Miniprotein binders against q6w4x9r395to579. Designs and how they scored, part 250

Target 1, 185 residues: q6w4x9r395to579
Amino acid sequence: GHCSLEGGSFVTTFDARPYRFHGTCTYILLQSPQLPEDGALMAVYDKSGVSHSETSLVAVVYLSRQDKIVISQDEVVTNNGEAKWLPYKTRNITVFRQTSTHLQMATSFGLELVVQLRPIFQAYVTVGPQFRGQTRGLCGNFNGDTTDDFTTSMGIAEGTASLFVDSWRAGNCPAALERETDPCS
Below, E stands for the ipSAE of ESMFold2; O stands for the ipSAE of OpenDDE; V2 stands for 0.75 times the mean of E and O plus 0.25 times the DockQ between their complexes.

## First folded at step 22 (miniprotein)

Design sl5 (at its last look DockQ between E and O 0.96; V2 from the best seeds 0.82)
Fold by OpenDDE base, look of step 22:
Formats: C-alpha cells, sequence, structure tokens
Structure sl5 (fold): chain B 185 residues (1-185), chain A 89 residues (1-89)
C-alpha cells in the first residue's frame, strides 16, 4: 500500500482515495498492530502562509515505545529529542539520505517512508501486504475499498474529510477545514 | 537558526507526547500517563532553552519568538497535567 502526502494539503490513501484538508495539527497517518511496540506514524501540519487555510506538512513523526523519531522540513532528524546525524540506525529503523532532496526511513517491519524535502515537503508511506486491512489513520484502512477510507478513530464512516481528519488529531488543535483553497508549497 | 529548528521539533514532539499522556490517563493508565508527561516536560523545557538561546544569539525571526511563546504555553499545560496525574498515583 502506498499513501502520499503531497502539495501541502493533499492526501492519497493506501486505497488510492485522494482528498484534501487544511489543518494545523499533528495527525495519525498510520496505526496498525503490525507496527511493533505500539508504533504509529504521524504528520505535523503547520501554517505556511498568512491565511489560516494556508497549511502544509512540516514534519513526520514515528512514535513507539522505543523510538520517537521526527523528520522535519528543515532536515532535522531527532530520536527521543536528540538530534541525529545521518545515517541513523536504531534496532529496527534506519534513517538515511536517499538523494539530495529525499530522506528515507527504512524499517524491518514492513514500513517505508520517503520524505521529499524540497521544493515541497512531501511524504510517501509504503506498507507491506501484511498491513492489508489492518491500518487506520489518514492513510486509510488499506482494504481495497475507497468508500470506507474515511473511517474515524471511533470506527464511524464519514462522508467528508473534515470530520475524518479531525478524528485522527494527535493534539489539541483547531478543526480541520475542507476548503478548496490553494495549499502552501 | 539551527537552534530554532531543533526547538520546533522538540515542541512538536512534546505536544504529541502530552496528547498521548492524556489518552493514557483517560484509559486509566496513570503510570504511563505520568511517564509520557514527564518526557514531554523535559523536551519542552529543552525546547524553551534552545529558543531562548537562539534569540540571545541573534535570531530575530518572528517565528522563533512565536515558538517560544507556544512552548511556554505547552510547558504550563504539561505541568498542570503532571500534577493532575500525580493525584491519581
Amino acid sequence: as target 1 above (185 residues)
Amino acid sequence: STLRKIARVLYWLAAVLLWEAERAFEAGNFEEAFELAEEAGKLIEYAIKLAEKAIKEGDTDPQTEELLKKAEKLAKEVERFIAKVAEEL
């Protein structure tokens, strides 16, 4: 399954459902029992412009009981709050520079993350087949059905992205907007 | 500045850890909540120090000041939460 966060506010789920939102919060992209140690992948969105609707992805966070890795748009990589030099390797995770503009987080448990640093901070999440039907978050449930991708954290299927996205907030933040405004690049 | 960049990362992490702590608390996992909140506290305090250092060293970017304010606010929230959790331990 491939999930993408592009163009500042666009998301394409594992089931290839595209949607857009504007929010300034941290959101759960991926939770799954297939992630060890209660692992979760999250995305941090912040204001990128003057208007409230101008939001963009600014960091990706992987949290587990063992690791707390943040990859920011400023090319800062931390684990457990400590800045790390690349390549950085933990027990099951390796973060390294893939290209001059791309960082990669590789794992031993079927999760891959590629982060494009410039010109737009974007993220691409890949999960193995073992994750099929066992994912939840903004990246959807990876079950081959796009119609139920907007399932909230409480298991309710929503028709719009706003309530869906808000349900996956990992912080006390304002409600997400579904406005068709230009995202920040 | 590099300091601001790091501080911002720490702020984001602290914020999410506090959120996790709150979830743990709601689930009745008070020990976990406390641990997460304590970690959040350490990170946010460090973030504040870095931001302050950045400013002291000449970072005049309004974003740094904004970050500092946000971080201080979060620090207070973490402290209040820690106190709340401690009552349940």
Scores: ipSAE 0.757, ipTM 0.898, lowest interface PAE 0.6, mean pLDDT 94
Fold by ESMFold2, look of step 22:
Structure sl5 (fold): chain B 185 residues (1-185), chain A 89 residues (1-89)
Amino acid sequence: as target 1 above (185 residues)
Amino acid sequence: STLRKIARVLYWLAAVLLWEAERAFEAGNFEEAFELAEEAGKLIEYAIKLAEKAIKEGDTDPQTEELLKKAEKLAKEVERFIAKVAEEL
C-alpha cells in the first residue's frame, strides 16, 4: 500500500483517495498493530509564508517506545533528540541517503518512508500487505474502500476532509481551516 | 544556522511528547505521563539553549527568535503539566 504527502498540502491515501488540507500542527499519519513498540508515523505541517491559511509539510516523525526519529525539510535527522549522520542504523530501522534529493527510512517491519527534499519537501509511505485493513490516520484504513477513508480517531466516517484531519491532530493546535481544506463540501 | 535547524526539530518532538503525555494522563497512566513530560522538558530546554546559542553566534534569521519565543512558551506549558501530573503520583 502507498500513501503520499505531495505539493505541501495534498494527501493520497492507501486506497488512492486524494484530499488537501491546511493546518499548523502535527498529525497522525499511520497507526497500526503491525508497527512494533506502539509505533506511529506522524507528519508536521507549518505555515509556508506570512499567511497562516497556507501550510506545507515540514517534517516526518516516527515514534515508538524505542525510537523517536525526525526527518526535517532542512535535512536534519534525529533519533531521541540527537542529530545523526547518514547512513544511520538501529536494529530494525535504517535511514540513508537514497539520492542527492531523497532520503529513505527502511524497516524490517514492512514500513518504508521515502522523503523528497527538493524541489519541495514530500513524503511517500509504503506498507506491506500485512497492513491491509489494519491502518488508521491520515493515510486511511487500507481496506480497499474509499468511502470510509475519512474515518476519524473515534471511528466515525466523515464526509469532509477537514473534520477527518482535525480528529488526527497530535498537538494543542488550531482546528483545520474549513474553507482551505475542502472547497467541495 | 545548523543550531536553529536542530532546535526546531527538538521543539517539534517536545510538542509531540507533551501531547502523548497528556493522552497518558487522561487515561490514568500517571507514571507514563510523567516520564513523557520529563523527556519533553529536557528536549525543549535543549532547544532553547541551541536557539540562544545560534543568536549569540550571529544567526539573524527572524525565524530563530520566533522559535525561541515558541519554545519558551512550550517550556512553561511542560512545567505546568509536570506539576499537575506530580499531584497524582
Scores: ipSAE 0.799, ipTM 0.906, lowest interface PAE 0.8, mean pLDDT 88
ESMFold2 (binder alone), look of step 22: mean pLDDT 90; pTM 0.894

Design sl6 (at its last look DockQ between E and O 0.91; V2 from the best seeds 0.75)
Fold by OpenDDE base, look of step 22:
Structure sl6 (fold): chain B 185 residues (1-185), chain A 89 residues (1-89)
Amino acid sequence: as target 1 above (185 residues)
Amino acid sequence: SDLRKIAKVLYWLAAVLLWEAERAFEAGNFEEAFELAEEAGKLIEYAIKLAEKAIKEGDTDPQTEELLKKAEKLAKEVERFIAKVAEEL
């Protein structure tokens, strides 16, 4: 399954459902029993401009009982709050520079993350087939059905992206907005 | 500044850890809630120190000041939460 966070505020789920939102919070992208040590992948969005519609991805965070890895738009990579030099390797996670503009987080448990740093901070999440039907978060449930991708953290199917996205907040933040604005914002 | 960049990361981590702590608390996992909150506290305090250092070293970017304010606010929230959890231990 492939999930993408592009254009500042666009998300395409593992089931290939595209949607857009504007929010300034940390959101759960991926939770799954297949992630070891209660692992979760999260996305941090922040204001990129003056208007509420000007929000963008600024960091990706992987959290587990053992690791707290952050990849920021400023090319800061940390684990457990400490800055790390690349390539950085833990027991089952490796973060390294893929290209001059791309970082990659490779894992031994079927999760891959590619982060484009420039010109726009974007993220691409890939999970193995073992994750089918066992994912939740903004990236959806990876079950081949796009119609139920907007399932909230409480297991309720929502019709709008805003309510869906809000349910996956990992912090005390304002409500997300669903506005179709310039894809560059 | 590089300090601000790191401070932002720490701020985000602290925020999510507090959130996780709150979830743990709601689930009745008070020990876990406490541990998560304590970790959040350490991170946010470090973030504040870095932001302050950045400003002291000449970072005049409004974003740094904003970060500092946000971090201080979060630190207070963490402290209040820790106190709350401690009552349940």
Scores: ipSAE 0.618, ipTM 0.845, lowest interface PAE 0.9, mean pLDDT 93
Fold by ESMFold2, look of step 22:
Structure sl6 (fold): chain B 185 residues (1-185), chain A 89 residues (1-89)
Amino acid sequence: as target 1 above (185 residues)
Amino acid sequence: SDLRKIAKVLYWLAAVLLWEAERAFEAGNFEEAFELAEEAGKLIEYAIKLAEKAIKEGDTDPQTEELLKKAEKLAKEVERFIAKVAEEL
């Protein structure tokens, strides 16, 4: 399964459902029992222009009880708060330069992350078939049905991306609905 | 500067860890909440030091001072939370 985070806050889920949102928070991208040590993949979004509706991906975070890896748009890679030279390896995870513009986080547990650093910071998440029906977060539930990909953290299917995205916040930030209001409108 | 870039990463990570610590606290997992909050505290203190050093070394980007203000606010939140969790241990 493939999930993408592309310029302008565009997301395509594991079930190929596209959506866009506007938010300045950290969001849970992927949770699954298939990720060891209570692992989760998260995405950090921030304001990218003068309008509150202009937001972009600024970092990807992988957290578990063992690893706390951050890859930022400024090409900083850290684990547990310590800047790392690439390639960097833990027991289950290797982070390395795929090309001059792309980094890859490869794992032994079926998760792969490719990060495009330039010209625009983007991320591509791939999970193996063992994840089918066992994912939660902005990348959807990977069950082959796009109609329930907007399932909130409380298990409720929503019809709007904003309510869905808001439920997956991992930080102290305003609700996405508040940020959709253009102050000049 | 490179110092600002690293400080920003540390700030984001500390904020996430505090959020996780708060969830653990609400679930009654006080040892986990304390450990996560202590880790967040160490990260945010380091982020503050790096941002301050960047400014002293001539980083004039207004985003650096904005980051420092946000980090100082978060550090106070983490400090208060650690004290709260310590009472439950």
Scores: ipSAE 0.781, ipTM 0.897, lowest interface PAE 0.8, mean pLDDT 87
ESMFold2 (binder alone), look of step 22: mean pLDDT 91; pTM 0.898

Design sl7 (at its last look DockQ between E and O 0.78; V2 from the best seeds 0.77)
Fold by ESMFold2, look of step 22:
Structure sl7 (fold): chain B 185 residues (1-185), chain A 89 residues (1-89)
Amino acid sequence: as target 1 above (185 residues)
Amino acid sequence: SDLRKIARVLYWLAAVLLWEAERAFEAGNFEEAFELAEEAGKLIEYAIKLAEKAIKEGDTDPQTEELLKKAEKLAKEVERFIAKVAEEL
């Protein structure tokens, strides 16, 4: 399965359902019991462009009980708050420079993340077949049915991307002024 | 500057850890909430120091000062939350 986060805050789910949203927050992209140690993948969005409603991806975060990896649009890679030189390897995760414009996080548990640094910061999430029907978050539930990909954190299938995205917020978005003028969704 | 770029990452991570600490607190997992909040506090303190150092070393990007203000606000939120969790331990 493939989920993408592309320029203009566009998302395509594991079931190929496209949507767009405007928000300045951190969102849960993927949760699954297939991710070890309570793992989750998250996406950080911030304002971009001249319009206060334009937002873009600025970082991807992988969290578990063991690892807290951040990959930022500024090409900063950290684990547990410490900057890392690439290639960087743990027991089950490797982060490396795939090309001059792309970084990759490869894992032994069926998650792969490719980050495009230029010309626009974008992310591409790939999960193995063991994840089928066992994912939650902005990337959808990976069940082959696009009609319920907008399932909220409370388990409610919504008809709009905004309500769905808002339910997956993971952070207080401490930039209150930006949040007040460009609410998360 | 590189200091600002690292400080921004630490800020984002600290904010996420505080959010997770709040979820743990709501679930009654007070020891986990405390550990996550303490980690968030250490990260945000370091983010503040890096942002201040960047400014001292000549970083004139207005986003660096904005980051510092946000980080100081988050630090206060983390400290308030730690105090709240400590009452349940």
Scores: ipSAE 0.777, ipTM 0.895, lowest interface PAE 0.9, mean pLDDT 86
Fold by OpenDDE base, look of step 22:
Structure sl7 (fold): chain B 185 residues (1-185), chain A 89 residues (1-89)
Amino acid sequence: as target 1 above (185 residues)
Amino acid sequence: SDLRKIARVLYWLAAVLLWEAERAFEAGNFEEAFELAEEAGKLIEYAIKLAEKAIKEGDTDPQTEELLKKAEKLAKEVERFIAKVAEEL
């Protein structure tokens, strides 16, 4: 499954459903029992312009009982709050520079993350087949059905992206907006 | 500045840890809530320190000041939450 966060505020789920939102919070992208140590992948969005519609991805966070890895748009990589030099390796995770503009987080448990640093901070999440039907968050449920991707954290199917996205907030933030405006790039 | 860049990361992490702590609390996992909140507290305090240092060293970017303000606010929230959790331990 491939999930993408592109263009500042666009998301394409594992089931290939595209949607857009504007929010300034941290959101759960991926939760799954397939992630060890209660792992979760999250995305941090922040205001990138003057208007509320000008929001963009600014960091990706992987949290587990063992690791708390943040990859920011400023090319800062931390684990448990400490800045790390690349390549950085833990027991199951390796973060390294893939190209001059891309970082990669490779794992031993079927999760891969590629982060494009410039010109736009974007993220690409790949999960193995073992994750099928066992994912939740902004990246969807990876069950081959696009119509139920907007399932909230409470298991309710929503018709709009805003309520869906809000349900996956990982912080006390304002409500997300669903607007058809140009994202920050 | 590099200090601001790191401080922001710490801020984001602290914020999500507080959120996790709150969820743990709601679930009745008070010990976990406390541990998460304490960790959030340490991170946010460090973030504040870095942001202040950045400003002291000449970072005049409004974003740094904004970050400091946000971080201080979060620090207070964490403190209040820790106190709340402590009552349940």
Scores: ipSAE 0.749, ipTM 0.894, lowest interface PAE 0.6, mean pLDDT 94
ESMFold2 (binder alone), look of step 22: mean pLDDT 90; pTM 0.897

Design sl8 (at its last look DockQ between E and O 0.96; V2 from the best seeds 0.82)
Fold by ESMFold2, look of step 22:
Structure sl8 (fold): chain B 185 residues (1-185), chain A 89 residues (1-89)
Amino acid sequence: as target 1 above (185 residues)
Amino acid sequence: SELRKIARVLYWLAAVLLWEAERAFEAGNFEEAFELAEEAGKLIEYAIKLAEKAIKEGDTDPQTEELLKKAEKLAKEVERFIEKVEEEK
């Protein structure tokens, strides 16, 4: 399954449902029992223009009991708060520079993250078939049914992106910005 | 500056760890909440030091001062949360 964060504000779920949102927060992209050590993949969004509603992706975070990896728009890579030179490897995770414009985080547990650094910061999440029906977050539930891809953190299927995105915040952030637009519903 | 770029990453990570600490607290896992909040506090203190050092070394980007303000606010939030957790011990 493939999930993408493109154009600073566009998301396409594992079930190919596109949507757009704006917000200045960290959001849960992917949670699954298939991720070891209570792992989760998260996305950080921040202001990108003069309007408070203009936001874009600025970092991706992989968090577990073992690792706290951040890959930023500024090409900073850290684990547990320590800056790392690439390639960087743990037992289960390798982060390396794929090209001058792309970084990759490869794992032994079926998660792959590719980050485009230039011309704009974008992220591409790939999960193996073992994740089918076992994901939650902004990337959807990966069950082949786009009608419930907007399932909130409380298990409620929403028809629009705004309430869905709001429910996946990992921080104390204003919800009003997420409702400004949904051009891909 | 490079210091501002690292400080920003530490700030984002600290904010996530505080959020995790709050979830642990709501679940009644007060030891876990305390440990996550302490880790967040150390990260945010380091982020503040890096942002201050960046300014001292000539970083004139207004985003660096904005980051410092956000980090100081988050540090106070972490301190208040730790006090709240200590009351439940």
Scores: ipSAE 0.772, ipTM 0.893, lowest interface PAE 0.8, mean pLDDT 86
Fold by OpenDDE base, look of step 22:
Structure sl8 (fold): chain B 185 residues (1-185), chain A 89 residues (1-89)
Amino acid sequence: as target 1 above (185 residues)
Amino acid sequence: SELRKIARVLYWLAAVLLWEAERAFEAGNFEEAFELAEEAGKLIEYAIKLAEKAIKEGDTDPQTEELLKKAEKLAKEVERFIEKVEEEK
């Protein structure tokens, strides 16, 4: 499954459902029993302009009982609050520079993350087939059905992205705004 | 500044840890809530120190000052939460 966070506010789920939102919070992208040690992948969005509609991805966070890894738009990589030089390796995770503009987080448990640093901070999440039907968060449930991707953290299927996205907030933040636009624009 | 960049990361992490702590508290996991909140507290305090240092060293970017304000606010929230958790332990 491939989930993408592009263009500052566009998301494409594992089931290839595109949607857009404007929010300034941290959101859960991926939770799954397949992630060890209660692992979760999160995305940090912040205001990128003057208007509330100008929001963008600014960091990706992987949290587990063992690791708390942050990859920021400023190319800062931390684990448990400590800045790390690349390549950085833990027991199951390796963060390294893929290209001059891309960082990669590779794992031993079927999660891959590629982060584009420039010109726009973007993230690409890949999970193995073992994750099918066992994912939750902004990246959806990876079950091949796009119609139920907007399932909230409480297990309620929403028709719009706003309530769906808000349900996956990992912080005390304002409500997200929804816009239906082409993620490729 | 480089200090601001790091401080911001710590702020983000502290914020999410506080959120996790709150979830743990709601679930009745008071020990976990406490541990998460304590960790958040350490991170946010360090973030504040870094931001202050950045400013002292000549970082005049408004974003740094904004970060400092946000971090201080979060630090207070963490402290209040810790007190709340301690009452339940």
Scores: ipSAE 0.763, ipTM 0.899, lowest interface PAE 0.6, mean pLDDT 94
ESMFold2 (binder alone), look of step 22: mean pLDDT 87; pTM 0.855

Design sl9 (at its last look DockQ between E and O 0.79; V2 from the best seeds 0.78)
Fold by OpenDDE base, look of step 22:
Structure sl9 (fold): chain B 185 residues (1-185), chain A 89 residues (1-89)
Amino acid sequence: as target 1 above (185 residues)
Amino acid sequence: SELRKIARVLYWLAAVLLWEAERAFEAGNFEEAFELAEEAGKLIEYAIKLAERAIKEGDTDPQTEELLKKAEKLAKEVERFIAKVAEEL
C-alpha cells in the first residue's frame, strides 16, 4: 500500500482515495498491530501562510515504545529528542539520505517512508501486504475499498474528510478545514 | 537558526507526548500517563532553552519568538497535567 502526503495539504490513502484538508495539528497517519512496540506514524502540519488554507506538512513523526523519530522540513532528524546524524540506525529502523532532496526511513517490519525535503516537504508511506486491512489513520484502512477510508478513530465512517481528519488528531488543535481535492493541484 | 529548528522539533514531540499522556489518563493508565507527561515536560523545557538561546545569539526571526511563546504555553499545560495525574497515583 502507498499513501502520499503531497502539495502541502493533499493526502492519498493506501486505497488510492485522494482528499484535501487544512489543519495545523499532528495527525495519526498509520496505526497498525503490525507495527512493533505500539508504533505509529504521524504527520505534523503547520500554518505556512496567512490564510486558513495555507497549511503544510512540516514534519513526520514515528512513535513507538522504543523510538521517537522526527524528520522535519529543516532536515532535522531526532530520536527521543536527540538530533541524529545520517545515516542513523536503530534496532529496526534506518534513516538515511536517499538523494540530495529525499530522506528515507527504512524498517525491518514492512514500513517504508520517503520524505521529499524540497521544494515542497512531502511524504510517501509504503506498507507491506501484511498490513492489508490492518491499518488506521489518515492513510486509511488498506482494504481495497475507498468508500470506508474515512473511518474515524472511533470506528465511525464519515462522509467528509474534515471529521475524519479531526478524529485522528494527536494533539489539542483547531478543527481542520476541508476542500475538494484536485490531484493535479 | 539551527537551535530554532531543533527546538521546534522538540516542541512538536512534546505536544504529541502530552496528547498520549492524556489518552493514557483517560484509559486509567495513570503511571503511563505520568511517564509520558514527564518526558513531554523535559522536552518542552529543553525546547524553551534552545529557543531562548537562539534569541540570545541573535535570532530575530518572529517565528522563533512565536515558538518560544507556544512552548511556554505547552510547558504550563504539561505541568498542570502532571499535577493532575499525580493526584491519581
Scores: ipSAE 0.766, ipTM 0.900, lowest interface PAE 0.6, mean pLDDT 94
Fold by ESMFold2, look of step 22:
Structure sl9 (fold): chain B 185 residues (1-185), chain A 89 residues (1-89)
Amino acid sequence: as target 1 above (185 residues)
Amino acid sequence: SELRKIARVLYWLAAVLLWEAERAFEAGNFEEAFELAEEAGKLIEYAIKLAERAIKEGDTDPQTEELLKKAEKLAKEVERFIAKVAEEL
């Protein structure tokens, strides 16, 4: 299964459902029992500078009880808060420069992340077939049915992308009061 | 600067760890909440030091001052949460 985070804040789910959102927060892309040590993949979005309302991907985070890997648009790679030189390898995870413009995080547990650094910061998530029907988050539930890909963190299928996306927020959003009094639209 | 870029990463990670700590606290997992919050506190303190050092070393990007302001706010939130969790241990 393939999930993409592309320019203009576009997302395409594992079931090929496209949507767009604008928000300044960290979001859960993927949770699954197939990810070891309570693993989760997350995406950080911030204002893009294109307009006051538009946001873009600025980092991808892989979080588990053992590893806390961040890959930023500034080409900073950390694990557990420490900057790492590439290639970087743990028992289950390897992060390396795939090409001059792309980084890759390869894992032994069926998750692959490819990050495009240029011309714009984008991310491509691939999961093996063992993940079918066992994912949740912004990348959807991978069940072959696009009608319920907007399933919230409470298990409710929503008709709007914004309610779905907001339910998957993780971490404190910068300028939460600014969002409420001066919303990005 | 490189220091600002690392500080941003630490800030994002600390914010996520505080959020995870809050979820653990709500679930009654007070030891887990404390451990996550302490880790968040160490990360955000380091982020603040790097941002301050970047400014002192000549980083004039306005994003660096904004990052420092946000990080200091988060550090206070983490400190208050740690105190709250400690009462339940």
Scores: ipSAE 0.777, ipTM 0.894, lowest interface PAE 0.9, mean pLDDT 86
ESMFold2 (binder alone), look of step 22: mean pLDDT 90; pTM 0.892

Design xn1 (at its last look DockQ between E and O 0.88; V2 from the best seeds 0.81)
Fold by ESMFold2, look of step 22:
Structure xn1 (fold): chain B 185 residues (1-185), chain A 89 residues (1-89)
Amino acid sequence: as target 1 above (185 residues)
Amino acid sequence: DTLREEAERLYDEARKLMEEARRAFEAGNFEEAFRLAEEAGRLIKEAIRRAEEAIKEGDEDPWTYLILRYAMWFAEIVYEFIERVKEEL
């Protein structure tokens, strides 16, 4: 399954459901029993423009009981706050420079993350077939049905991206916006 | 934080009880499966409450939010299992 975070504000779920949102927070992209040690992939969004609603992806985080691996727009990779030289290996995870503009995190548990650093910070998540029907978060539930991909953290399918995205916040932060424009200046 | 650590412990204990409940169910011990699953449900409700309280009291650690979301998902699994066990009682 493939999930993407593109263009600063666009998401395409594992079931190919596209949506966009604008928010300044850390969000859970993917949680699954298939990730060891209660792991999750998270996305960090921050302000990126002149308007209140312009936000973009600034980092991707893999968090578990053992690791907090941060890949950020400044091209620095950390684990538990310590900067790491690439290639960086743990027992189950390898982070390396795929190309001059892309970093890759490969794992032994069926998760792959590719981060485009330039020209725009973007992320591409791939999960193996064992994740089918076993995911939650901004990347959806990977069950082959786009109609319930907006399942909130309470297990309720929503019709709007904003309510769905807000339920996956991992921080005390403002509500997300779905539209690209804001009548306020 | 004490509340975050309590939530994590309760979540872990609920998972262990559910493992035992599943084994009891597979063995045909439906009353025991029900008792274990109900206790797991009680613990997971408490885990959720403790994590939510930690957040309300200012815990900003992403781990606290992640544990809350795993506990909420596990609660759904527990409730579904309880309904399945009731069909056998």
Scores: ipSAE 0.741, ipTM 0.862, lowest interface PAE 0.8, mean pLDDT 88
Fold by OpenDDE base, look of step 22:
Structure xn1 (fold): chain B 185 residues (1-185), chain A 89 residues (1-89)
Amino acid sequence: as target 1 above (185 residues)
Amino acid sequence: DTLREEAERLYDEARKLMEEARRAFEAGNFEEAFRLAEEAGRLIKEAIRRAEEAIKEGDEDPWTYLILRYAMWFAEIVYEFIERVKEEL
């Protein structure tokens, strides 16, 4: 399964459903029992302008009982708040520079993350087949059905992205704004 | 303990109980499995409540939100398991 965060406010789920939202919060991208130690991948969005519609991805965070890894445009920071030199390796996670503009987080448990740092901060999430039907968050539920991707944290399928996105917030933030994504965008 | 810490503790305890419940179920001890699962259910509901209360009171730690989400998901698992056990009783 492939989930992408592109163009500052565009998301494509594991089931290939595209949508757009504007929010300034931390959101759970991927929650799964397949992630060790109650792990999750999160996305941090912030204002990129004065308008509420001017929002962009500014960081990706992997969080578990064992690890906290923050990937931003400027640095990779761990749970102790220290910037780490790359490659950074834990017991089952490795963060390294893939290219001059791309970082990669590789894991032993079927999660891969590629982050494009420039010119636009973007993220690409890949999960193994063992994650099918076992994911929740902004990346959807990876069950091959796009119609239920907007399932909230309460288990309610929403028709619009705004309530769906808000249900996966990991902070006290304003409500997200929604726009329908053009299939050609 | 903070509300988050309490939620986490309750969540962990519920998980342990469910592990025991599953073992009991596999051993054919359905009554014991049911008892353990029901107890896990009570604990996980309390975990959810505490996490929600923490958030309501201004806890903005992403981990608190994550614990809430996992607890909610686990509650579904517990419920489904209980229903399965009932079929064997």
Scores: ipSAE 0.827, ipTM 0.913, lowest interface PAE 0.5, mean pLDDT 93
ESMFold2 (binder alone), look of step 22: mean pLDDT 88; pTM 0.877

